# Ledger of designs, part 34: miniprotein binders against q9rrp1

Target 1, 274 residues: q9rrp1
Amino acid sequence: MASLNSALRTAQHVRTATRGALLWGYEQKLAREVKANGKLPRHLGLILDGNRRFARAAGLQREMGHSFGADKAHEVLQWCLELGIPSATIWVLSTDNGSREPAELAHILSLLEREARQLAVDPRIHANRVRVRAIGQHDNFPPQVLAALNNLEESTAGYEGMRLNIAVGYGGREEIVDAVQSYLRTQAAQGATLEQAAENLTPDAIGAHLYAADQPDPDFIIRTSGEIRLSGFMLWQSVYSEYYFCDVYWPGFRRVDFLRALRDFQGRDRRFGK
Short names: E, the ipSAE of ESMFold2; O, the ipSAE of OpenDDE; V2, 0.75 times the mean of E and O plus 0.25 times the DockQ between their complexes.

## First folded at step 24 (miniprotein)

Design wb1 (at its last fold request DockQ between E and O 0.52; V2 from the best seeds 0.00; counts 0 for: pae E 17.4 > 1.5, pTM O .692 < .8)
Fold by OpenDDE base, look of step 24:
Structure wb1 (fold): chain B 274 residues (1-274), chain A 102 residues (1-102)
Amino acid sequence: as target 1 above (274 residues)
Amino acid sequence: DPEELEETIAEAQKLLERAELLLRFIQRALEWAGSPLLKWAQRALEQAKKLLQKLRELLKQLEERGNPEIKEQLDKLEKKIEELAERLKKIAEKIKQLEEKE
């Protein structure tokens, strides 16, 4: 009996090591397939969801779920750079912050300040000439968080590499309102009447005043956590986006899950309403 | 029961992974001394100490079962628990030194 249990445990260790090696081999195969196809998103949207649920499932504090979520964002940035994805928008914080405990929000903002300061000196940002911007409504952010975001934007403003948008205090309806307000102010500065501003209002006129108007619309949006909704993420720009919903909490999102999403995108026929 | 032994080993592994995650969180919180994160580092330290104690209790229960087939795995687990304990001690000392400066 002892020899059979030893053989079964050796077979389980060989199965776990072979599952690890098989998973690694599969990931390397999948990475080669994704690279060989060459159809990559021009603008990748990422809805970062499940940080709190990850922490709860791991028996950790909610704050740790956000910290591991930030680590995962650095990994995904690396994966985007390695594949040559030209633009990415990551949704970190919505306008609907009123549903969060004040201590959780204060932690997320302190984490955002930290990550912004780290990115501003990250050799990968500078070596790859990554232009970073924060998008959303930031007027109510703590001054030290605003200073860290502004320093990150200024430090990267002259870069022509990958575009990285960090959506913080971001809402898709609020972005449309801000775009229409910006349009109306521009029309007024040009001496247009309200009637002329209304007649000149087109989808492209709104599009030109969105937070990332200098970038293509997102062609692929990934959401983590198993939630099948956009929640207003890039509400205007997402009209022709492909969507991928991954039943993995954001801090648990793996390179293999990312590559599966990209393979799924590569298999889609993008008709653009035709 | 072999199944109860595998479940106890799997529980010990999950607790070790949790303790390693807590240590990474505390280390990062300590890199930003004077942040509101220091209060979270203290809470995380107390959680990591509780996990370490639970790991030691599980290890002792596994050793008392006296299964020679798992001895090498228990020795590896014990070594990782002691490495974790030493890291937690250094972190606790560093937190205390930061509290004495505030």
Scores: ipSAE 0.034, ipTM 0.457, lowest interface PAE 3.9, mean pLDDT 83
Fold by ESMFold2, look of step 24:
Structure wb1 (fold): chain B 274 residues (1-274), chain A 102 residues (1-102)
Amino acid sequence: as target 1 above (274 residues)
Amino acid sequence: DPEELEETIAEAQKLLERAELLLRFIQRALEWAGSPLLKWAQRALEQAKKLLQKLRELLKQLEERGNPEIKEQLDKLEKKIEELAERLKKIAEKIKQLEEKE
């Protein structure tokens, strides 16, 4: 014979299960809508923001927020592969780490090393022939992190499937300067004078020397944490990108949030092209 | 010619910024990790030395042109290069200290 407490526990389980089923059903509806539309970003940009705030809101140490953020990045990679998104750039670490405590930076670098090693042997990467590149300025990284990134790039260098760019030590201003320097060195190697290099300089010339110049410009950029700014993410390439700013912190970014962002991207044609 | 001079100064300023960032990272790496990152710090310091050498070459080229209109800018650049060289020396001394404790 059941007691009142047993009946209340049963009612709570039914409510929780019903809510879960409704959320699952909505997510499946969204997935079907996105798939049926068929329009996907040719190059999806992701600005991972809110790891620290997520941890603080949950009463956790900052290091755990970064660990959950890394787990979320794996989930998003899976979602991109399932939908067939051909190119993605994920901003993991900026060039500006001056404000972070040494222990936090050490943890982030340890995570980066571990995640790079895991990706290098990830069956999804190899089965889908994902070409992975690390873009940014890496000279300041610890040697073990550099080795992990180099191994990941080398083990996927011949792949012609999805392109995954991991922006580590990345800043948009630094990327532009590196591109201009690369342009000038190429001009000098071809015998051009400085005046000739200046005459030959065009937007396309700069674009050809960016870190991932062999890929199309991003057409859709998602930023979590509610910040309505790009903070220098792909500064040159994003001039005509569509932007989606999501209020959730990165570790809490759900598949339904991802699908809603894609549906919004798909709806942009209706706003401009009627 | 006028644009060439301005672009050369801008290149020097950007190299200076890169050198500052690199030296900051070396200092922090030695503070939080110490001996385990000693080989990395030594390699990074060598890169910082090359950046300083390139900066000094650019400064020398600008000074040899003798343009009085940019003298104040050249003095500021020289001061920054001197500051970076002193920071590099301090980091090299810290690396030597850590090697002796091994």
Scores: ipSAE 0.000, ipTM 0.100, lowest interface PAE 20.1, mean pLDDT 78
ESMFold2 (binder alone), look of step 24: mean pLDDT 79; pTM 0.763
ESMFold2, fold request of step 25: ipSAE 0.000, 0.000, 0.000; ipTM 0.137, 0.129, 0.102
ESMFold2 (binder alone), fold request of step 25: mean pLDDT 80, 80, 80; pTM 0.770, 0.766, 0.758
OpenDDE base, fold request of step 25: ipSAE 0.006, 0.015, 0.018; ipTM 0.232, 0.286, 0.302

Design wb2 (at its last look DockQ between E and O 0.01; V2 from the best seeds 0.00; counts 0 for: pae E 18.8 > 1.5, pTM O .639 < .8, off the site)
Fold by ESMFold2, look of step 24:
Structure wb2 (fold): chain B 274 residues (1-274), chain A 102 residues (1-102)
Amino acid sequence: as target 1 above (274 residues)
Amino acid sequence: DPEELEKTIAEAQKLLERAELLLRFIQRALEWAGSPLLEWAQRALEQAKKLLQKLRELLKQLEERGNPEIKEQLDKLEKKIEELAERLKKIAEKIKQLEEKE
């Protein structure tokens, strides 16, 4: 019976190794195809969803799901840098996440502080001159989180390489309201009456006052996990975005999944009329 | 009329893309996590059924217009709709298997 069990263990190891080699080979082929095509998103949006469900499915505490999600975000940043994607926005924490249990929210904010401080000294950020910004409503964040975000933004403010936006405390409806308020304040400072401000209001006027107005609108948005919606992610800017809904939870998002999404982006004009 | 026909074809193609993405996501999620996602997968499958119903309605509208210039496009749409319907049936079978094990 001992020799049978040993043979079964050996067969399992061979099957696992063979599957891993096939996946690696496919990933390398796909990477070559994506690079050879050359068309990449000018501004990639990423909706990081599924952390809680990943933890639940694995029998882990919800807080660990967010920790694995943070680790995955670092992997995706590396993939974007390797491919030369010039702009990315990652949705880390929505305005609606404040309804979570206080301990979970505190953990997420603690992770945010740690990750912001790590990014501020990350050699990849500085070597690639990545300009990092936090977008969203931050007024009620703990002071230490605000300090970490400010330090990250200030330490990269002069960089002209990749643009990375971290959407934290972000909601699309709130962004639009903030943009309208900013527009109205600008009009008032220029002496416009309310009627003149209303007459001057155009889509471009609102667009100019969005959080990251100095960057092009996202042309490709990837959402992980279970809902086929954008949930207010870059609500104004995404009206013409192509989107890809990946069937894995964010912590399980692999490089091959990322490359499949990019290949799909590259093929869309050919599939649907161009 | 020609402009309306082009809009209907474009709408059908967009709905097809949405349905394909949703069905692929459901299948992959069930393979990844299995039974813990069963209730979610059932709800998502209902959304996919609605997308397929809308696609079939659009295909019927295109067929009723009987334009021979779009016959090849209609054949391609019909094949893709049939492929998605088969994928939906396989996902429904997988859900049933997981329910019986539960």
Scores: ipSAE 0.000, ipTM 0.108, lowest interface PAE 18.8, mean pLDDT 78
Fold by OpenDDE base, look of step 24:
Structure wb2 (fold): chain B 274 residues (1-274), chain A 102 residues (1-102)
Amino acid sequence: as target 1 above (274 residues)
Amino acid sequence: DPEELEKTIAEAQKLLERAELLLRFIQRALEWAGSPLLEWAQRALEQAKKLLQKLRELLKQLEERGNPEIKEQLDKLEKKIEELAERLKKIAEKIKQLEEKE
């Protein structure tokens, strides 16, 4: 009897090591397939969801879920750079702060300050000439968080590599309102009447005043956590986006899950309403 | 029961992974000493201590079952728990040194 249990455990260790090696071999095959196809998103949107649920499932504090979520964002940035994805927008924090406990929000803002300071000195950012911007409404952010975001933007403003937008205090309706306000101010500065500003208002005129108007619209949006909704993420820009909903919490999102999403995008026929 | 043994090993592995995650969090929180993160680091330290204690109790129960086929896995888990306990001790000393400076 002892020899059979030893053989079954050796077979389980060999099955776990072979599952690990088979999973690694599968990931390497999938990475080669995705690279060989060459059809990558021009602008990748990422809705970072499930940090709290990950922490709860792991028996950890909510704050740890956000910390592991930040670590995962660094991994995904690396994967985007390795594949040559030209632009990415990551949604970290919505305008709907009312659904968060004040202590959780303070922790997220402290993490944002930390990650912004780390990115401003990250050799990968500078070596790849990654231009980083924070997008959203930041007027109510703590001064130290604003200073860290501004320093990150200034430190990377001259870079022409990958575009990284960090959506913080971001809402898709609020972005449209800000775009229309910016448009109206521009029309007024040009001496246009309100009637002329209304007549000149086109979809492209609104598009030119969005937070990332110098970038293509997102062609692919990934959401984690199994939630099948955009929640207003890039509400205007997402009109022709492909969507992928992954039933994995953000801190648990793996390179294999990312490559599966990209393979799914590569298989889609983008008709653009035709 | 072999199924009960596999379940207990799988529980021990999950507790070890949780303790390793807590230690990484506390280390990061300590790098930001002077933030509200210090209180979070203290709470996380107490949780990590409780997880390590529970993990030691599970290992002791597994050892008392006297299954020679798991001895090498238990020895590896015990060594990892000792390494984590020593890291927790150093972290606790560093927290205490920061509290004495405030």
Scores: ipSAE 0.008, ipTM 0.279, lowest interface PAE 9.1, mean pLDDT 82
ESMFold2 (binder alone), look of step 24: mean pLDDT 79; pTM 0.754

Design wb3 (at its last look DockQ between E and O 0.15; V2 from the best seeds 0.00; counts 0 for: pae E 16.6 > 1.5, pTM O .487 < .8, off the site)
Fold by OpenDDE base, look of step 24:
Structure wb3 (fold): chain B 274 residues (1-274), chain A 102 residues (1-102)
Amino acid sequence: as target 1 above (274 residues)
Amino acid sequence: DPEELEKTIAEAQKLLERAELLLRFIQRALEWAGDPLLEWAQRALEQAKKLLQKLRELLKQLEERGNPEIKEQLDKLEKKIEELAERLKKIAEKIKQLEEKE
């Protein structure tokens, strides 16, 4: 009996090692295919969903799901840098905080502060000249979180490498309202009447006042968690975006899943309404 | 010596952060676990147990030094060690349950 159990364990280890090597080999093949095609998003959107569900499925506290979600964002940043994706926006926190327990929100904000401080000193950020910005409504954020976000933005403001937008306190309707308010203030400062401001209001005029107006619109939006919706993510900018919904919780999102999404994008014919 | 005590607390804190990192890695490994991550999770679990043991030894040495001002910091570190130990135990139980399903 002992020899049979040892042989079964050895066979399982060999099968597992073989499966791991096959998966690795497949991922390396897929990475080569994606790189060889060369059609990459100019701006990648990521809706980070499933942290709580991941934690629940793992029998973990919700806070651990958010921590693993943050660590996954660092992996995805690395994958974007390795592929040469010029811009990315990651949606971390919505404006709709009402559905979150106060303790969970406090944990997410504390995590955001920690991650912002880590990114501000991350050698990968500086070596790759990554310009990081927080986008959204932050007026109600704790002062220490604001200070960490501002320090991250200031530390990277002169960089012309990859653009990374961290959407926190972000809502797509709120962004449009803020853009229209910014437009109206600009028109008023130029001495325009309300009538002139209304006549001058174009889609491009709104676009120029969005949080990341200096970047192309997202070519490709990936959402995790199996939810087939945008929930207002980049609501204005997403008009010609390709969408990919991945039935994987964000902390479980793998490099192979990312490469599959990019391969799917590469196979799409982008008509732009033509 | 207050300086030696601050040094020992700082060393305990670094060991705690490293044990917390290892626990996060083990949890990630268990959550991602297909089978190859189980052996890595077990190795990381054993490393985290060794770090926790070293932390307990450092805490015991600090308690034996009888400085009452550190008692609150020691109690906070001890509570964190207990939380880590309980997380490690749940991880070990989960590893065992995965091994029993194979």
Scores: ipSAE 0.000, ipTM 0.236, lowest interface PAE 12.1, mean pLDDT 79
Fold by ESMFold2, look of step 24:
Structure wb3 (fold): chain B 274 residues (1-274), chain A 102 residues (1-102)
Amino acid sequence: as target 1 above (274 residues)
Amino acid sequence: DPEELEKTIAEAQKLLERAELLLRFIQRALEWAGDPLLEWAQRALEQAKKLLQKLRELLKQLEERGNPEIKEQLDKLEKKIEELAERLKKIAEKIKQLEEKE
């Protein structure tokens, strides 16, 4: 009878609405707990993985996954600002991505240009005085991408409210090589021989020449898509980083997932204070 | 005031394209992966609802101007908006169906 089906549909609607309200309430409770604890990453690293797999799972072109991934990055920036996280590094494009199809790479670069232009006029960036920097190797980027990145960096260069590093054309091994080269050029400019430069080389000397040397090392790194590895992200600086591996694809990364990661970060010191 | 009308129509067309793309993506994601994407699909559908709401507001602004010269464009815009609203309704029903199975 139609009345039975109507009753079953009504019961399921109530169950679904109740579960939704409970999940929202849990997210709000978790947000309050994270804020009350007060321990936040001083420098949060984000490895945005799973865009291509997300698009494949949806039966869409890989380029669309990157577009939705960019939208998610804006949400995460907002979450960082709301919590007061002082520094974040988001890995957008590695140096190893040269093996991607030309159309996919062109799409990623066009997204980068668009996102840089949008950030340069984003009220949140200016109201919160976010200093934005692009880190990585950019020599081969199209001129329009370089112009967009330069404009963004210049328009935020004096800001001290939050630091956002966009790792584009970035690889950790390449960063170390760049740091060593920068160190050697500085030594040579001061008249040092190779033997003297080698004798003067210390871990701190390399650290002083990394891309974001003026920021603390990352203390928390989140990677999406379930991969349990860093893939060269901030290889030098991550020696003491805590890691959180989330098994959702980046476009599906939720605020509750972010808050769970932060709660996990907050709980790690308890193992030593027992 | 034809320049302002053209800008509003262009804005509506841009929003239409975004909404259509998002709704197609949600539909394909649910067909392809099913339950693992359910929570994501619910969030994405809410964004699509907001886009359609903004489109209806723009359409109402254009209709209030009462310009017969653009009436054909307004009819086309309204037709596209209603097609997307029907697609959204079908996706919402599919999400609800999946929730009832679990």
Scores: ipSAE 0.000, ipTM 0.148, lowest interface PAE 16.6, mean pLDDT 78
ESMFold2 (binder alone), look of step 24: mean pLDDT 78; pTM 0.737

## First folded at step 26 (miniprotein)

Design j1 (at its last fold request DockQ between E and O 0.52; V2 from the best seeds 0.00; counts 0 for: pae E 5.2 > 1.5, pTM E .734 < .8)
Fold by OpenDDE base, fold request of step 27:
Structure j1 (fold): chain B 274 residues (1-274), chain A 102 residues (1-102)
Amino acid sequence: as target 1 above (274 residues)
Amino acid sequence: DPEELEKTIAEAQKLLERLELLLRFIQRALKWAGDPLLEWAQQALEQAKELLQKLRELLKQLEKRGNPEIKEQLDKLEKKIEELAERLKKIAEKIKQLEEKE
């Protein structure tokens, strides 16, 4: 009887130590496979979902879930730079956040201000010449948050490396409305009548007035939290996007989960409506 | 019951992971010290102290069961608890030094 129990324990200790080493070896293999294929998204969309659910599942405060979510965004930026992904848009805050507790919103905005100030002095941003922009409606943001976002944009405006869009106060319907309003103002400034502005309105005319019109449409959108929906993220631009829904809360999103998503994208045939 | 022992060890591991997360949060909050982050660091410190106490109590219950089969796991758990306790003590001293400067 004693001999069988020692063999089972040796098998369990070998299973835990080998699980870490096997996971690392698998991740390194997967990273080599993804790099060797070379088919990467030109523009990666990320819907950062599950911060509150992560905190609840860990028995932590909601604020801690957002703080760990910010850490994870820095890790994903590093992974994008290491792979050479040219553009990324991360969705941090939606327009629908009016339903959040005022204290939770104040925390997210304070966290955004802190992270914006950190990015503006981050050696990785400057060394890789990352151009950062905030996209969305910011008119109701605290002045200190606006100042931190503007300083981040200004400090990186001359860079031609990776493009990083931070979607804050962002909604996909609101972006289309803002694009149409911007188009109409441009037409009016050119002396066009309302009839001429209507006749000249095309999908490309709307596209030219979107928040990130100087970037290609997202090739690939990853959403965390197991939720199978876009919730309006890049509503116009996502017409030919590939989608990946990961059943992991955002703060728990791992490099292996990211590499699995990219491998899944590499296996897809993008027909573009053909 | 071996199943009850495995369940208690799994619970202790979950509490340990949660304590490590709290300690990382507090260390981060202290690095960027400013309101409201200090208040959250203080709340997280109290939660971390409670978790540490629960972990020590679970460890004592596991040790009282005297199962030679889990001794190596208990010694590892104890070592990890004491490592986290020492980190928590250093964090608490740093919080106190920040409070004395205000």
Scores: ipSAE 0.026, ipTM 0.448, lowest interface PAE 4.1, mean pLDDT 84
Fold by ESMFold2, fold request of step 27:
Structure j1 (fold): chain B 274 residues (1-274), chain A 102 residues (1-102)
Amino acid sequence: as target 1 above (274 residues)
Amino acid sequence: DPEELEKTIAEAQKLLERLELLLRFIQRALKWAGDPLLEWAQQALEQAKELLQKLRELLKQLEKRGNPEIKEQLDKLEKKIEELAERLKKIAEKIKQLEEKE
């Protein structure tokens, strides 16, 4: 009976090792296929969901999940750079902070400060000439967080490589309101009356006043954690975006998951979303 | 009891993964002295100490059975537990130093 149990456990170990090797091989083949196809998102949107649930599933306090989520964001940035994706927007924190405990919000803001400072000196950012912007409403952020974000933006402002937008304090409705206000202020500065501003208003006029107006609309948006909705992410710009909903928590989002999402994007018909 | 032994090994492996995540969280939080995350690091430290104690109990339980069939797995578990225990000790010393500075 001991010999049988030993043989069974040995078989289990062999199966586990074989499974790992097969997964690695599949990932490498998928990466080659995605790159050979050549159709990549011009602007990738990322809705990072599931940090708290990841921590809970691991038996940790839910608030700790945000630290692991930040680690994953660095991995995904690397994957985008390796593939040559020219623009990405990552939704880190919404305008609705009322659902969070004060200690958790302070933790998220401290992580934001640290990540901004790390990106400002990150060799990958500078070697690849990544222009980084923080988009959203930042009026209520602590001064040290604002300073870190400003330094990151200033340090990369002249770069013409990949564009990375960090959506923090961001909501799509608020972005639209800000764009309309900006439009009205430019019309007034040009001497237009309210009636003339109304007559001059077009979708393109509003689009020109959005936070990242100098970039193409997102054509592919990935959301983790299984929720099938946008929650206001890039509300104006996403009219023709393709969506991929991945049923894993953000800190558990693997490179193979990312590559599967890109393969899905490559197989879609997007003539009207150009 | 081979079934109970396998269940105990699986439990130990899960606790090792959780301990690794806790230590990684604490070490990142402590990278920047004076970080407002110190209270969270202290709570995570206490959880890590509890996990390490549970892991040592499970290791003793596994060692008492003297099963040569899983000797390699047991050696790997012991090595990893020792590595994480050393990391935890260094982290605890660093947190104590930060508390004394304040």
Scores: ipSAE 0.156, ipTM 0.610, lowest interface PAE 5.2, mean pLDDT 83
ESMFold2, look of step 26: ipSAE 0.000; ipTM 0.134
ESMFold2 (binder alone), look of step 26: mean pLDDT 78; pTM 0.758
OpenDDE base, look of step 26: ipSAE 0.021; ipTM 0.413
ESMFold2, fold request of step 27: ipSAE 0.000, 0.000; ipTM 0.180, 0.114
ESMFold2 (binder alone), fold request of step 27: mean pLDDT 78, 79, 79; pTM 0.751, 0.763, 0.760
OpenDDE base, fold request of step 27: ipSAE 0.000, 0.025; ipTM 0.180, 0.372

